# VH-VL binders against Uncharacterized protein 5, part 13

Target 1, 153 residues: Uncharacterized protein 5, of Haliotis asinina (Donkey's ear abalone) (Ass's ear abalone) (p86728)
Amino acid sequence: SNLQCKIAGGGELIPIRTPEYRAWVPLGEVGLNVSDSKVLIFAARSCFGAHILLQNNAEDFKNAVYEIVIGGMKNTRSGIRQCVGCKFDEWVKDKALNCRFFNYFWISWCGDEVWVGHGYRPPHNRILRYKYENQPVINAASVRSESDTYWAL
Short names: E, the ipSAE of ESMFold2; O, the ipSAE of OpenDDE; V2, 0.75 times the mean of E and O plus 0.25 times the DockQ between their complexes.

## First folded at step 23 (VH-VL; framework fv_ebrasodebart)

Design cc5 (from bb1 with heavy chain Y107F; at its last look DockQ between E and O 0.57; V2 from the best seeds 0.00; counts 0 for: pae E 2.4 > 2)
Fold by OpenDDE, look of step 23:
Structure cc5 (fold): chain C 153 residues (1-153), chain A 122 residues (1-122), chain B 108 residues (1-108)
Amino acid sequence: as target 1 above (153 residues)
Amino acid sequence: QIQLVQSGAEVKKPGASVKVSCKASGYTFTSYGISWVRQAPGQGLEWMGWISAYNGNTNYAQKLQGRVTMTTDTSTSTAYMELRSLRSDDTAVYYCARDLFDFWTGFHFDYWGQGTLVTVSS
Amino acid sequence: QAVLTQPPSVSVSPGQTASITCSGDALPKQYASWYQQKPGQSPVLVMYEDSERPSGIPERFSASNSGNTATLTISGTQAMDEADYYCQVWDTDSDHVVFGGGTKLTVL
């Protein structure tokens, strides 16, 4: 259960803004360390294209462990893939984002599966799952967006 | 409605430079990138590089590093590609294309210019 | 840098189905796009995201991918479909766009 894994986020609100130029913002630089966690809870106010990168190396954005895209393709899809720009391993039709209000999401990488869900209560409202062969080591996370996006961590 | 109109044919000597223009219309220029693709006579398509019309970031093909410069003028919605130190094997039709870059699908080119023939001969 | 391999030529009779393949190690990871180029004309996007068809492209055009091979299929091939066809991917390793060598489709 995701409840057995340490959660990053959901505590003190760490506001992050990612503008439309889609630059990665490492969460570590804003005071959120995920290296000892297996669950990330966050909120996003965005029109479309909220991206979360799970990284082995905080400085490596090309060889990411996983990229989670919430509200991709103009807020019509959400998905998981193993590298930036690669084919999505899993995706769903999903209108997950809201331009006006913060919506909550969670990502877990406990055990041998990556899960993504709506809301702030893992493991409820799961929308995506990917099972990996070997347990990945995730030491960092970053965010970017295709639209002006406000994050709350 | 969406159009990319390129500058006219060029004839250059080896060692010279050429600058090809690509005027975009029918869409928000700064919301997309521009890629340049060339095609030597009787040969296939070769990607040259990419430029963001939003922030000016560029990515050039390794083969052309140091010889190519891509720029944009947002006020005129025009992209430029300069190729220096021209050689005979640079003779080709040069195309600009709108980059429909999507983080979901990556790069593909949905609109193309009419092409510009650049002939390099002594 | 990734390499995409296409057959140099494919021939088909009118009304028959033409299949153009594109092989490369990048294809399992990267979406493929296809372009049609008629003599003296600019390339035209005919397929993207492995199997999506842009508006205005006839339904007889389709595409699929399996393993390291992408395939462009033209059903009920017409004379007007005679052209060069190129596959294309974005190679995330090199951050380069890569085209296949092109396939000349002849409608006999």
Scores: ipSAE 0.521, ipTM 0.857, lowest interface PAE 1.1, mean pLDDT 93
Fold by ESMFold2, look of step 23:
Structure cc5 (fold): chain C 153 residues (1-153), chain A 122 residues (1-122), chain B 108 residues (1-108)
Amino acid sequence: as target 1 above (153 residues)
Amino acid sequence: QIQLVQSGAEVKKPGASVKVSCKASGYTFTSYGISWVRQAPGQGLEWMGWISAYNGNTNYAQKLQGRVTMTTDTSTSTAYMELRSLRSDDTAVYYCARDLFDFWTGFHFDYWGQGTLVTVSS
Amino acid sequence: QAVLTQPPSVSVSPGQTASITCSGDALPKQYASWYQQKPGQSPVLVMYEDSERPSGIPERFSASNSGNTATLTISGTQAMDEADYYCQVWDTDSDHVVFGGGTKLTVL
């Protein structure tokens, strides 16, 4: 299939700060819509544990389509899982985050796979992939973090 | 080397409150959480809630919401659990446990205090 | 909130293998941990992360988590293994820690 790999946002980056532990921030509430998009490019400054939730429904945080964790296990692993807090479907060793500097990341759900990578030029520097059985409908995204995190989305 | 030492046994009347202390030693207190688990006589383990010594975040078991408060004092490496409006069915041994929580693996408890018997008698 | 079901008791002869089961709908998606408790004592962690053994726990302890069932296995069971055993998960739907009801292991 021919899919348009549209990048979410398309304007000035939106600054967000997530406090530590458990608070999801819906990106639609801060003006970033991912509906009809297939790629999210962002930067984060964090010691560890940056979480991104890809959602079918903007108001449901328990039945997520995918959770991506960047710099989990105290900034030693990154992974993809199909529910919040469940076992990871794919993960890699990854020291992705920095307490003092922003690093760039990207997530793509273009086609039948979810990909995650470093930098701002997908598909370069891909570190993770997970294959769907069918095309997901992703209409929303949310973020949270295990440590105090500054985002540019 | 790692130790959790709890305060002594308490006898209380219904309607009173109890505050159990848990002094940690042998590790960096602010790097871990503390869970509280109770066990009624002859019964199994019941999780009551947890507190992060890093940032003070708490989560309480739903059945105890509104009656329990968990706090820490990082200067003394001590966790506290206060249970209010005591009933006779709150009679139990109360344990503190160091929780190893990570969003990757979830919770498990590698070191436990000796337990504090709280008896609530009419 | 998840429920973890354990048999109330299991009996085994000395030197034989004991198996203690823990059943629940959360187990396919969550890591399980196991605790041993002797009378009048605090619980002791004996397995975590489904199958990992803490330092100081004998190699005769092992565990698995498959389908809706986690299993604690003790090979070469000794009299000192007589205790209550509890399984435990983190139920992310309720954000609660859940223990099984406990299993009394008797070594006859």
Scores: ipSAE 0.455, ipTM 0.805, lowest interface PAE 2.4, mean pLDDT 90
ESMFold2 (binder alone), look of step 23: mean pLDDT 94; pTM 0.957

